# Ledger of designs, part 7: VH-VL binders against UPF0173 metal-dependent hydrolase Caur_2542

Target 1, 243 residues: UPF0173 metal-dependent hydrolase Caur_2542, of Chloroflexus aurantiacus (a9wi57)
Amino acid sequence: MATLGRNVTITLIGHGTFHLTTPEGRNILIDAWVDGNPVCPEPWKARVRENLAAIFVTHGHFDHIADLVDLARETGATVVCQYDMVPYLEGEGIPAAQLVGFNKGGTVTVADVRATMTTAHHSSTIYENGQIINLGTAAGYVLRFSNGFTVYHTGDTCVTMDMQIIGELYRPDLVILPIGDHFTMDPRQAAYALKLIGAKYAIPEHYGTFPILTGTPEALIEHCREFGVTTEVIALKPGESVS

## First folded at step 1 (VH-VL)

Design o09 (framework fv_ogalvibart)
Fold by ESMFold2-Fast, scan of step 1:
Structure o09 (fold): chain C 243 residues (1-243), chain A 123 residues (1-123), chain B 107 residues (1-107)
Amino acid sequence: as target 1 above (243 residues)
Amino acid sequence: QVQLVESGGGVVQPGRSLRLSCAASGFTFSSYAMHWVRQAPGKGLEWVAVISYDGSNKYYADSVTGRFTISRDNSKNTLYLQMNSLRAEDTAVYYCARAPFGELLYHYYMDVWGQGTLVTVSS
Amino acid sequence: DIQMTQSPSTLSASVGDRVTITCRASQSISRWLAWFQQKPGKAPKLLIYDASSLESGVPSRFSGSGSGTEFTLTISSLQPDDFATYYCQQYNSFPYTFGQGTKVEIK
């Protein structure tokens, strides 16, 4: 696989969950589906808990937050999420001191990472006891590390022209984006998203976990050729890292 | 108010087929994932299968994979379980159960259950 | 498959007693556990979901606790309607699995 050479390690835990190690050696997660994730390698269930400093939440669907409360309470990690999600998570038992709520367009600094919340066109609800609980709106993140390395995680989303603005303003080096189809972009929409963003590297996610998620990295690469996109696709298997 | 009613159970010989139905009322059926759970006489509960709100995604217990097919007709508010190649160990009361809607068929508890329908597989 | 084991399999109690049932998972299931009550000839009824959340309409004498691999259902003051079989069930991973059941009988 590619070598980034930027002192940031990115590991696909599985499906939509990513583990990153910063240049300072701090460990962070993007989303939190680990213990029940059918594609998460067994050693990583324990390892994600090691020196966990922060968890960045893209939206409130169970395949993104299933282990959020438990991991936050066990590790003391700071939970970074959309503001409207804070009362729900506090009610679930995460101490208020561990919750950093903000919103789209805003930037916060957690675990030596500057995080800007971006728009994602997706829902963010949970159902409990006959009620639909609104956990705000789906989001992505631009994570800028201390050495300038910048990762754009689109969140769960369809393609949108807003991605061009993110590409121009933040100049991400690497994009993490869904290609699974059905609930998110298909590979062709994802290839067009890469054209709008203009990053050097892309890591696809949210595919192959279930039969309905039919998108493939091979199809993504094919459509990148269709659109003249030169972004290098780094197809990580669950448990694989790039650094 | 919210109700699930199973039907189609009965006595059937080994190797034969039987189709169960679960009629839903009092809620928007097309927004919920649905499960089948069974219980052999005098025994505990065993999960059988699940189907997503739109019917596009399905999972089965290993004991029934290749023999049973879960399906639904949202226009009729009805869930089905087609049971082929029936064995004596398939003898059980079959319950349908509702799960909250969500993006994936995962981490959802079953909140409403039908009264069950008895399937007896015997020669 | 995740194995769910309940303890005890049977217990005898009197009205007014505090009853405790334990459920163990063979691997971590986070909080993805429900408790059901079943009376003879009836369908299971949901009591507790997400390990500790009380289902609407369920009496407050029922409570759940635990996470990971060890879970407990408590009935603080047993009533006549509470003599039943209780099941824990994990929804962390497919296939979903149930405990073997705990029968609460009159002493």
Scores: ipSAE 0.000, ipTM 0.478, lowest interface PAE 11.9, mean pLDDT 90

Design o10 (framework fv_ogalvibart)
Fold by ESMFold2-Fast, scan of step 1:
Parts: structure tokens; sequence; C-alpha cells
Structure o10 (fold): chain C 243 residues (1-243), chain A 125 residues (1-125), chain B 107 residues (1-107)
């Protein structure tokens, strides 16, 4: 139904995990919750492993990194993350040569994608075997592809005026943003975020996976109308793509 | 005190319908997610369905999808399971169970901490 | 669905014995694993949640450990009240799945 016309394929794997194919045919992930993800289609559990070049990590919560170490070790993919995660991930068995650590405001180029780390107002701590592990602070990404197509993934966050700065500086074509409520923006906050960002397209995420995540694409569209936002909302089901 | 009490079980013929109820007392029902779990005679536990605290989200096991409907009435502190097109394989003790239904920075918090005593549903000719 | 497999299916033990039950998930469930005790004719009772957290009112002889795909329930010194069937349950992924159960019976 919706077409981007920009030679970049975006697939929702489920919840907060996205698979993208670049104009050069490079495969990348944003976050890595696949095998234990209740909404991930079975064929995509194998498919995400095919020719995986990079994984961009927004933050350290289990629903974003549960399969990160295994996928990185299996595929040899470059893991792009906040600098403070690097020692932890190396300790978990990801070779140092696969780790690219940087921080908010900085830009790196991986898999032909120019990635700028943005702020996100969220936590980034895990609890593992009775131990609390701090993995820095939550982030989002602006991903600029070789053909100029630009995707802003907000990460897990509340709405913030900083999104207006990101919209003005980077002029993203498409934004990926959470609408689930409870731990992230609700649909109304997300609609206001779209007003601040000014992107042509939006893909909602982080909803419907668990009963507590009550936000819906329908509510997002309603609130976009409330705020005079003309962004086209593309509600992908897990396994669905736009190109 | 804190209790869940199931009712509505009984003997029913294949293809017919039955509605189960679960009455909650001693806690604020409206903030908890609620589940139905069943156990066939001499068998293990099988999760059946869940409903969110406000009734807006529902999920079902594949074995009952399209036949069973979970609902709740927070004003009456009552959970329901409408069972349609019953099969012999649906014969089981049906338990209601509560979970907080919330999710924190380390993951979901859906352990079933309180269970009802169960109600037996027998589907036979 | 995530498949949960328990070992052993049955176990014979004496009062005072150390009992170990293993639960294996077909995919990672992180720490979102609970253990339940069920006595004949009764509803299940929560013992352990989040893999290793002891539920209020449960005796300290019960303990849980593990993460990812391999989990263990241990009863350090079996008492007469502990002869029951034990179930593990993952609650990381929709739909919630239980192991097949481990029956702990008198030797």
Amino acid sequence: as target 1 above (243 residues)
Amino acid sequence: QVQLVESGGGVVQPGRSLRLSCAASGFTFSIYGMHWVRQAPGKGLEWVAVISYDGSNKYYADSVTGRFTISRDNSKNTLYLQMNSLRAEDTAVYYCARSLGYYDSSGPKDAFDIWGQGTLVTVSS
Amino acid sequence: DIQMTQSPSTLSASVGDRVTITCRASQSVSSWLAWFQQKPGKAPKLLIYKASSLESGVPSRFSGSGSGTEFTLTISSLQPDDFATYYCQQYNSYSWTFGQGTKVEIK
C-alpha cells in the first residue's frame, strides 16, 4: 500500500526490532529481539541472520538486545552502540573488532549508512542473574542512506522539544517511533512528536506486544488530525515491509 | 480476603456453548491483567487467554482462537470466558489467575500470583 | 510458541533429600520464568518468579536459578509437604507456555 520510492526496504520484525536493506543491498537491524519475540514471524527468525552487516542498538533493555550477542557472534555483524555498552558486550563475547561505540551528537558510517546518535528520554539498565547492570542512557538514530533517504528512529522515549531540532537539522523522510504508552509515548504524545519532527512518513512501533502496551495506530492517526499533522502513518504488521 | 472464585462449569455436549465466570474479591481488580488457564484430567497446565486491566487488549492460545472470548466487567469485579463450538479436547478444569500485567525497564511482570480453585468443564456426548 | 521442557518427568525422593528440577526453553526467555507447585485437587501455587525471586510466604528451602534457556528449581531439604507436581512457566513471550510438569513422589 504505501511506497517510499527510495530504494530502502524497511521491515518490522516485531515490537521494536526493524530490518532494513540499503540501496547497496546491505542488511542491517535496529535492535535485536527476534528468537524470544512473541510477534516475530517464524521465517524472519532465520532471515534476519542472512548477510547481516550491522546492528544499531538504541538502548540495553531486554526487549531490544535479547538476541544481540548471539546474532553478532553468529553473523559477524558490526554492533553500533553507545560507548558505555562496549565493555559489557565485549565481556558477553562480541569481538572488539565488531564493536563501534560512540555517543549522542556523534556520527559514524557503518554498512554504507551515516548514523547520528540522538538523545532519547528513557533508561538503559538490565537485570541479569540478580545483578543490576547500567548500560548508559537511551538513544535514537538518524540514519542517512547513500541516496539521501533519511530515517529517524526515536528510540524508546517520551516526547521532547529536542525532536524539533532533529527535524530541522536532519529533515528525516521517515520516522520510527513508539506508541505503546506506559514505558514510552502514548499515541497522543507520538502525534505531537510527529508535529515537531515534520517527516513525510511514520512507522509506529512498541505496541500490542503485551497487554500493558495499549497504544494503537488508529489512535495515533486520530491525534495527528487533532494536531494538524499530515504525516502518513504506515502501520506495518510483523513481517511486513515498505520500499 | 484476596480470592478468585470460578463458576459456570458443568457437562455440555460437543458443539454447544458455555460461559465461565470468575469473581474477584479483596483486591483492586481493575488494575490487574487476568488470565484463564486450563488443565485436562491427568495432564499439565495450558494457558488459554488473557485480558488487560482495562479490557482493551485480549490474546488467545491458538487452540481456542476464534471459539473463545475473554471479557471482564470491572464494575462487578468479574472475569468471563465465553466458550463456543466446544470440543472433547476442551474438557479440563479452568482456572482464573491474576497478573499485575505491567512491564518495567527489565521486562514483563506477568507471574500468576493468585489463582482460583478451578471449575470443571466436561465436553461429552 | 516457546516450548518449555522439564527434566525429569517424575522423581522419587525421601524426606531430607536435595531435589533438583530443570527447565529448558526452546528460545531465550531472559529471566522471565516462574515455578509453580500443584498438589492433587488443588490450584497451582507460585513459588518463584523472575527465575530466582522467592514469592512471599514460600519456605527458604526453595530456590531458583538460571537465565536465558536453562533454569533450575532446587529444594534443599525435602519435607513431607513438598511431594507435589512442579511446573515451570515462561512469561517473556506471548503466548505464555508451561513445562509438562515434574512429579516429586515418595521413594
Scores: ipSAE 0.000, ipTM 0.398, lowest interface PAE 18.3, mean pLDDT 88

Design o13 (framework fv_ogalvibart)
Fold by ESMFold2-Fast, scan of step 1:
Structure o13 (fold): chain C 243 residues (1-243), chain A 125 residues (1-125), chain B 107 residues (1-107)
Amino acid sequence: as target 1 above (243 residues)
Amino acid sequence: QVQLVESGGGVVQPGRSLRLSCAASGFTFSSYGMHWVRQAPGKGLEWVAVISFDGSNKYYADSVTGRFTISRDNSKNTLYLQMNSLRAEDTAVYYCAKEGLRYFDSLLPYYFDYWGQGTLVTVSS
Amino acid sequence: DIQMTQSPSTLSASVGDRVTITCRASQSISTWLAWFQQKPGKAPKLLIYKASSLESGVPSRFSGSGSGTEFTLTISSLQPDDFATYYCQQYNSYSPTFGQGTKVEIK
């Protein structure tokens, strides 16, 4: 069942990119891999650009920021990211006025959304012009909407006990988490993460895009049963929405 | 001193098979994705296949899917291309190509920083 | 597949001239484009990656620019050693695709 009843629409664009529409009708993205994303439906390549207010960046890997600079420049969207990414993105051509840099534990309000940056155990580095460029540390977000609906996007990560603290402090209604294995949690680790977080709904991501990303929603659901987790798994295909 | 040396090319009849090898040195072979790229006589470059650093993931051009198999032996620093059911259209110089250094978890295609000298495959009767 | 189109197909220039080669993608590839030089009978050599990043050991007279669908390779002061065919390559999506090539002939 894919009904939230909370006046927030969530669409999987593909892989790790999500489009959300707020109760006020504002459009936001979490991560930005669209044009070259092999699983992004063609109509959504144009649609993500419509009235885009903000892009929230979890970390600096290519499959999360490939279209970030282009989308920000084309739309004027505010880019919300870890502080250490700001000089790099400004150097890539995003105007300073569009960049909102902050860090883990902090909260900012952008596009009527109250966003808290959380930890994630993952790398966040690019190699460019003969240099290893540090783009900070991988992060997730707790997004609290004007009506109290709360989404926790874990970012790319392994499971960590810190997820229990996030669940207790923020009480997310829905969690977005990777299940692909190899670079992120496998379905079993993700099921344990859901036990720690305690959210009512979960949307899996970062799987099936390439053969190496072998995790499946079916495996996630089976491990949720194993751990006694009652979270409802909402397996969206690219281009599908829940609201 | 990155060096890639291809071997195994030659003249073969249509429908037959050839195996190409690429011996790599001067870098940590097991840390990089490897590609095959070909060039028909007097024509441009055409990508053929890729294999991930650990051999767990492979992609092929549509023109060779089902006929060619890419593989690697990290203990020998060697890349292979097994070419089956060869056609006249497969006639080309085949280049072994190394990916540039990447620090991201995506399996997207990458640029090639070093190429071998190439080995000529001629498919004719 | 993403189609890459280069212009011109052939150009002739004198030593010391500034030359520009254009590469167009059939859809946006952000900055995920490389430029290669190929001399007759030799393997291609990387010049530029990520649209504008100069590969180590490549002379500074070579530069790249562009994003989205339009890209340029510029040689600021052409040298005799620059006689070659130049190829652009997108690496935004599988399959990686190359332009048809631009042959630079010294007058």
Scores: ipSAE 0.000, ipTM 0.452, lowest interface PAE 14.1, mean pLDDT 89

Design o15 (framework fv_ogalvibart)
Fold by ESMFold2-Fast, scan of step 1:
Structure o15 (fold): chain C 243 residues (1-243), chain A 123 residues (1-123), chain B 107 residues (1-107)
Amino acid sequence: as target 1 above (243 residues)
Amino acid sequence: QVQLVESGGGVVQPGRSLRLSCAASGFTFSSYGMHWVRQAPGKGLEWVAVISYDGSHKYYADSVTGRFTISRDNSKNTLYLQMNSLRAEDTAVYYCARGPQLWSNYYYGMDVWGQGTLVTVSS
Amino acid sequence: DIQMTQSPSTLSASVGDRVTITCRASQSISKWLAWFQQKPGKAPKLLIYDASSLESGVPSRFSGSGSGTEFTLTISSLQPDDFATYYCQQYNSYPVTFGQGTKVEIK
């Protein structure tokens, strides 16, 4: 229920997919699982396609890229991803002119957003047509908007001391982080991550989509109290926005 | 066009008060921190005060602490500087400037400035 | 308070010259430094932020460098429109402080 007042709108599409509108009115996605996503609200299946300028990809697992090729081809959006993913995506039919490949520690500017790729401790290999395809290593992003508002999306990851470096160097206003357990941090580890990062706001993600993803925003808030973390948790339901 | 316009300057006697206003247009005022910066005749720039986007955080230069109050009305897109107990050394052109430094965990330069309003403190 | 000292205070140059202005902070400010241009009777204009990032719409002849306590603004080929006073400004900590200014004059 918080308001950011920072001229950036953030919408949880569901699971790990986020829609953001920049101060300039540009629409961007972080990850792309929409049409087959069981928690994506029906109206948002059409809305993500409206004036889409860019898609930032954290890693190559199905629940993050299932609709990437179709959305990029349909909308003409620029796809921003780890360099090693570029040949695969071009082979799947995304025109080379729409692909911006870079790597961890580097910064690119797309859709008026300065994006720095960060590390994430997770896998990024897929199995397709009987083949094991390596899509590099999992990543997160620090997205700095034209007005200085800064969002840190951790990607799929466990907690790591590297998050303290990201917090100190980039000083994010808002962090998007997984709390689902099993494949990513649980709520207690996520609360400790918030202690390391030091952001004013947090939006939890990657929970509740499947029974195995048991983490909850309520548990996150309780562990934030345990660690003395004052970060305000903004628990968006799929289709909800904050701005 | 993004624009800031200051008003409220004039000639005032020592010990009196003035309130400056800065009207913002062409951008979402409520999303930005705002600064006041002054410049005495023939001198350099001196930072005066800053206010966060929501008005919850404020910082002042030591020279004006306890005398000046920065405030804002986001419904009117207006920034204010209430100047009390004015001294001759407060004589300057006062500029308002846009910047995101206070509420953001990332510092940024002041990118939009008003034309300034002259305050002269004399007897 | 962090003190910002510029050198030189005044510089005389001709069109086409390379101009270099230095700014020193009394303590480390990392990269949190901006450069401004001010013409007589006008408001300051942002040129460079984060020590080396060129503000949108600013000509490429302007560049900034440095980190920590030593910073430099360079104008690679001075144009008639560049005769002005230049200020460095730190935003590492409050209070925000400016250098005393460097006046670039026509020879």
Scores: ipSAE 0.000, ipTM 0.390, lowest interface PAE 19.8, mean pLDDT 88

Design o16 (framework fv_ogalvibart)
Fold by ESMFold2-Fast, scan of step 1:
Structure o16 (fold): chain C 243 residues (1-243), chain A 123 residues (1-123), chain B 107 residues (1-107)
Amino acid sequence: as target 1 above (243 residues)
Amino acid sequence: QVQLVESGGGVVQPGRSLRLSCAASGFTFSTYAMHWVRQAPGKGLEWVAVISYDGSNKYYADSVTGRFTISRDNSKNTLYLQMNSLRAEDTAVYYCAKTYYYGSGRSPIFDYWGQGTLVTVSS
Amino acid sequence: DIQMTQSPSTLSASVGDRVTITCRASQSISNWLAWFQQKPGKAPKLLIYKASSLESGVPSRFSGSGSGTEFTLTISSLQPDDFATYYCQQYNSYLYTFGQGTKVEIK
């Protein structure tokens, strides 16, 4: 596997859930679909709970928050989310003291990570107990670690020109982005996104979990070649890490 | 089957320190968050502190913040409360309490309590 | 912090009576409310969780209702073993708070 050399470990738990270890040794999650996630390796169901300091939520769909309330209550981790999700999550049983609500364009510091919420073009509504619940708008994150290493997670999204602004302002070292097609970018759109962002590394996600998610890292690499993109694609399988 | 046994209570002078212990048995201690709850003589219940299953996260009532420290040793199935700078108003029976947990864990409540240990702060 | 207020603070009742205790939260807590029974010199015992779910081993004469800010504990036919102090408790936030208690005493 590629070596980042930046004292940050990134592990794909499966589908859209990522586990990161900071330079200080703190563990954080991006999204929280673990226990019911069909591709999550069994040992990682226990491991995500160890020294868990924070969970960063991109949006409210089940494949991103299914285990959010349980993990937050069990571990005491800080839940970082869009402000509009706070009353819902508090009502679902996450203590108010664990909730850090903010919005797109804003920056908060949690677990020694400086997080800026970015836009994502996707929905964030759920259907629960006969009611339609709006959980705000889909988001991504720019995570800047204590040593300056910067990760841009686009969230679930289509390609958008806004990604060029994120690339120019934050200069991420690594991008995490969906390539599954159907609900998110296909590999060709994702390759164009990488052209807009200009990061050195990319980790694809949100593919292969279900038959309808047909995008592949191989197709992404081919379209990167088509667009003259030199970003190195790091195709992690569930349970694999890069550091 | 589930048992929580507190110890370490006693009479102490204001400004001194005391450490309480809670020995747990009958459940997998390392997978549950644990709490301390107190009750002053003839008064109601007051939540004091909570510690996550692995000890990485801790929260305290405003009345004890900066003075009390909650900790645990999962290898010994034991919960602790270090009480510093004790005041007369800290006089209470201190209970160890477990969260309610069914595996999926969307209802943490105080489902089991210890017998309590009395702490009296007086000169 | 969320303040929990119980009413009444004391009530006198006879065996066979229907007893109702009310608990009010200073802000919405959804259904994250539990009811406890405490007898003199004993630890509290969980009766009801999630506002209306009866704990295993608790007699069916106990029931809970309510959501948001107003909650009720009902004992449909009071038994001698039910003379005790009852507490509501919110667990919507880590700063868990209890009501001041309602003492149910023999008339």
Scores: ipSAE 0.000, ipTM 0.429, lowest interface PAE 12.9, mean pLDDT 87

Design s01 (framework fv_sipavibart)
Fold by ESMFold2-Fast, scan of step 1:
Structure s01 (fold): chain C 243 residues (1-243), chain A 123 residues (1-123), chain B 109 residues (1-109)
Amino acid sequence: as target 1 above (243 residues)
Amino acid sequence: EVQLVESGGGLVQPGRSLRLSCAASGFTFDDYAIHWVRLAPGKGLEWVSSISWNSGSIGYADSVKGRFTISRDNAKNSLYLQMNSLRAEDTALYYCAKDIGYSSGWYGAFDIWGQGTTVTVSS
Amino acid sequence: QSVVTQPPSASGSLGQSVTISCTGTSSDVGGYNYVSWYQQHPGKAPKLMIFEVSKRPSGVPDRFSGSKSGNTASLTVSGLQAEDEADYYCSSYAGSNNVFGGGTKLTVL
């Protein structure tokens, strides 16, 4: 297990779902695919429900929100999402009092975490009961903890020059980014993203869950060497943590 | 030829310190996590400690936490285990072992093992 | 720290099959698909036989197979040969730890 030394624990639940414990001991989730997630370890299906304070939603695809409504209703967690998702989620049964809607460039404070929504180049439209439902556009988050430790989760995205702006403005200590290829960046593109962002640590995600998601942490590390990127890649297995 | 060679074992009195070394050859050392695993006679294999390719991820068994320190020097293709406050229960053959996973953290699956170095903690 | 249990001994006749169990909890064997099996002959270093529950490294014959059901992983050795007589250990990832079973001495009769 890597050492961050910043009183924040980050656990990969599987695929694109992350569990974080803040310096104050508050539990938060980024995306919510747990019960039906084939790579989620059994102990973590129960563990994510313990004292859950907030769920941050990057976009509306099933592999990011499948358990969102159920977890929010069960735990009372605050759901932080793009404003356009609010009516849909309220209609699905999440109480309005639990919904915090905002948009890209904006910052909200939830569970003692300052969250800024960032752009991500991906889709966020779903098909349900023969209808096309627009859930806004894909987003990432910059999460700044009470002690200044800053995590940038890119969301599902291709590489973009906007990542340089995010790196310069927010100076994230750690980046969570996809490397699976096909639906997101491949490892080489992700290595270039790390060059733009300039973070000390990176945790890859969104790979290996299905055969089509062929990117690997070893390929990411190789391309980081190719580009002269000094970011330390922390490849977590599902259920593994860093703190 | 892919190889790991341990050294530094010996007889040591309880409460003292000992430093083990492991020299790697035949593979790109800084691409892999390396582990310390011990075999206590009559007790079986016990995982002791792990270190990722860049020293960013480190783990210890509860029995050695706070007493042992794992480290690596990638320029020298070497792994170390600093063993402090040694106890009779630390008596074992100590292996270094390479993780099968390439720079992906560690699988906890050990595909290449050294021959071991014996540590005896007594009187 | 997690405890993983193996039978202390197992036996089978030449040409038969034997199965060795490795039982843990939902926080190790049952919670992850990262179970490995090792063969150790007296005086030699352990050899990886199975990893990720059921995968074989190159050079390991297909007579050795692994599986898992709930909290119990199993190593099956088919077509037993005299050379298979050894100690067998399971190991499982357990979050921040790795845990070994107590080992099983396999005797080929």
Scores: ipSAE 0.000, ipTM 0.418, lowest interface PAE 17.5, mean pLDDT 88

Design s02 (framework fv_sipavibart)
Fold by ESMFold2-Fast, scan of step 1:
Structure s02 (fold): chain C 243 residues (1-243), chain A 122 residues (1-122), chain B 109 residues (1-109)
Amino acid sequence: as target 1 above (243 residues)
Amino acid sequence: EVQLVESGGGLVQPGRSLRLSCAASGFTFDDYGIHWVRLAPGKGLEWVSSISWNSGRIGYADSVKGRFTISRDNAKNSLYLQMNSLRAEDTALYYCAKDRFYGSGSLPFDYWGQGTTVTVSS
Amino acid sequence: QSVVTQPPSASGSLGQSVTISCTGTSSDVGAYNYVSWYQQHPGKAPKLMIFEVTKRPSGVPDRFSGSKSGNTASLTVSGLQAEDEADYYCSSYAGSNLVFGGGTKLTVL
């Protein structure tokens, strides 16, 4: 497995949930599906709760926010999300003091991480008591750590030319992107996304959780070769880390 | 007016089973986590179990884990507690309590029922 | 089993103030700002008095106030009235579980 050498640890919790430890030793999450997540290893259900400083939310689908309110209330973590999610999350019981709302193109600093919200071509709704609640528009993040290491999480999305702009402006070292097909990019679209972004490393996600999510890291690697993409694919299983 | 009404309590022998029910009205049941909390003679309040709005998050106190099962039927606005392998230590007044905040399955509890008494004795 | 500790009793005179403590650890009361306080009169269901350490529900008088320092949360009842005589319980997150204190019987003299 690759080593990043950047004093940042990245762990796939399962599906679309990631745990990162910053150069300063701060713990952060990207999305929050843990307790009901069928692929989350049992020890990580407790471990994600330890010294959690922030949770970055890509969009409002249940498989990305199922444990958000409980984790935020339990740990006191700062929740970083699209501005339009703030009233919903406050109504769900997250104190206003823990909510940092912003929008695409903007940058905020939380837990010593500079986070820029990016676009993602996906829906962002939740169903409650027969109601369809719109939670804004799907997003990704560019996270720049104190030492300059930069991670681009695309969010749930299809491939888009906007990824070339993100790659050129922010020059991410590592990209986290979905390959599951059906609801997100398939491995071939993801390989093309990597061509647009130009990052050194990629961690695939959002596959294998359910039978319908058929994309594989092996297929991603094959299509990277097809497109002449030199990005190194780091295929983490749930509970595995790279640092 | 928010109401929670517990039922199903009674006298049972150690090792037997009992099922408690909580009927909810006056709020959108599907939006809230609901909890079981008990008051044992001479002890005080003890959290027993919690269930989120969609049953996706469930928790149990260590004292009851593996013996009790919490469930809900959102179509019937009802919460249940299936209690198996009952012990004398389970003797208590059992309250149903509603989360103050939407969807949580956590603290605080803004409304409580009147309770139903469970006595485990031979 | 309680993982957080309250004094079993507290007392104060009419018109005075009393403070009830709720002491946990750095993994429960000290870790989370989600301490709540409940008042229970004999034969009645508990009533929420304070939540999220300092906040009051509508209908709870401002003479009830909450605070937290380190691993200890406190409920202060000012201007004691006869009807304040009751059992008081604190509760908090404790990792994956919810916990209650052992309760404090408040006597108004």
Scores: ipSAE 0.000, ipTM 0.409, lowest interface PAE 17.7, mean pLDDT 87

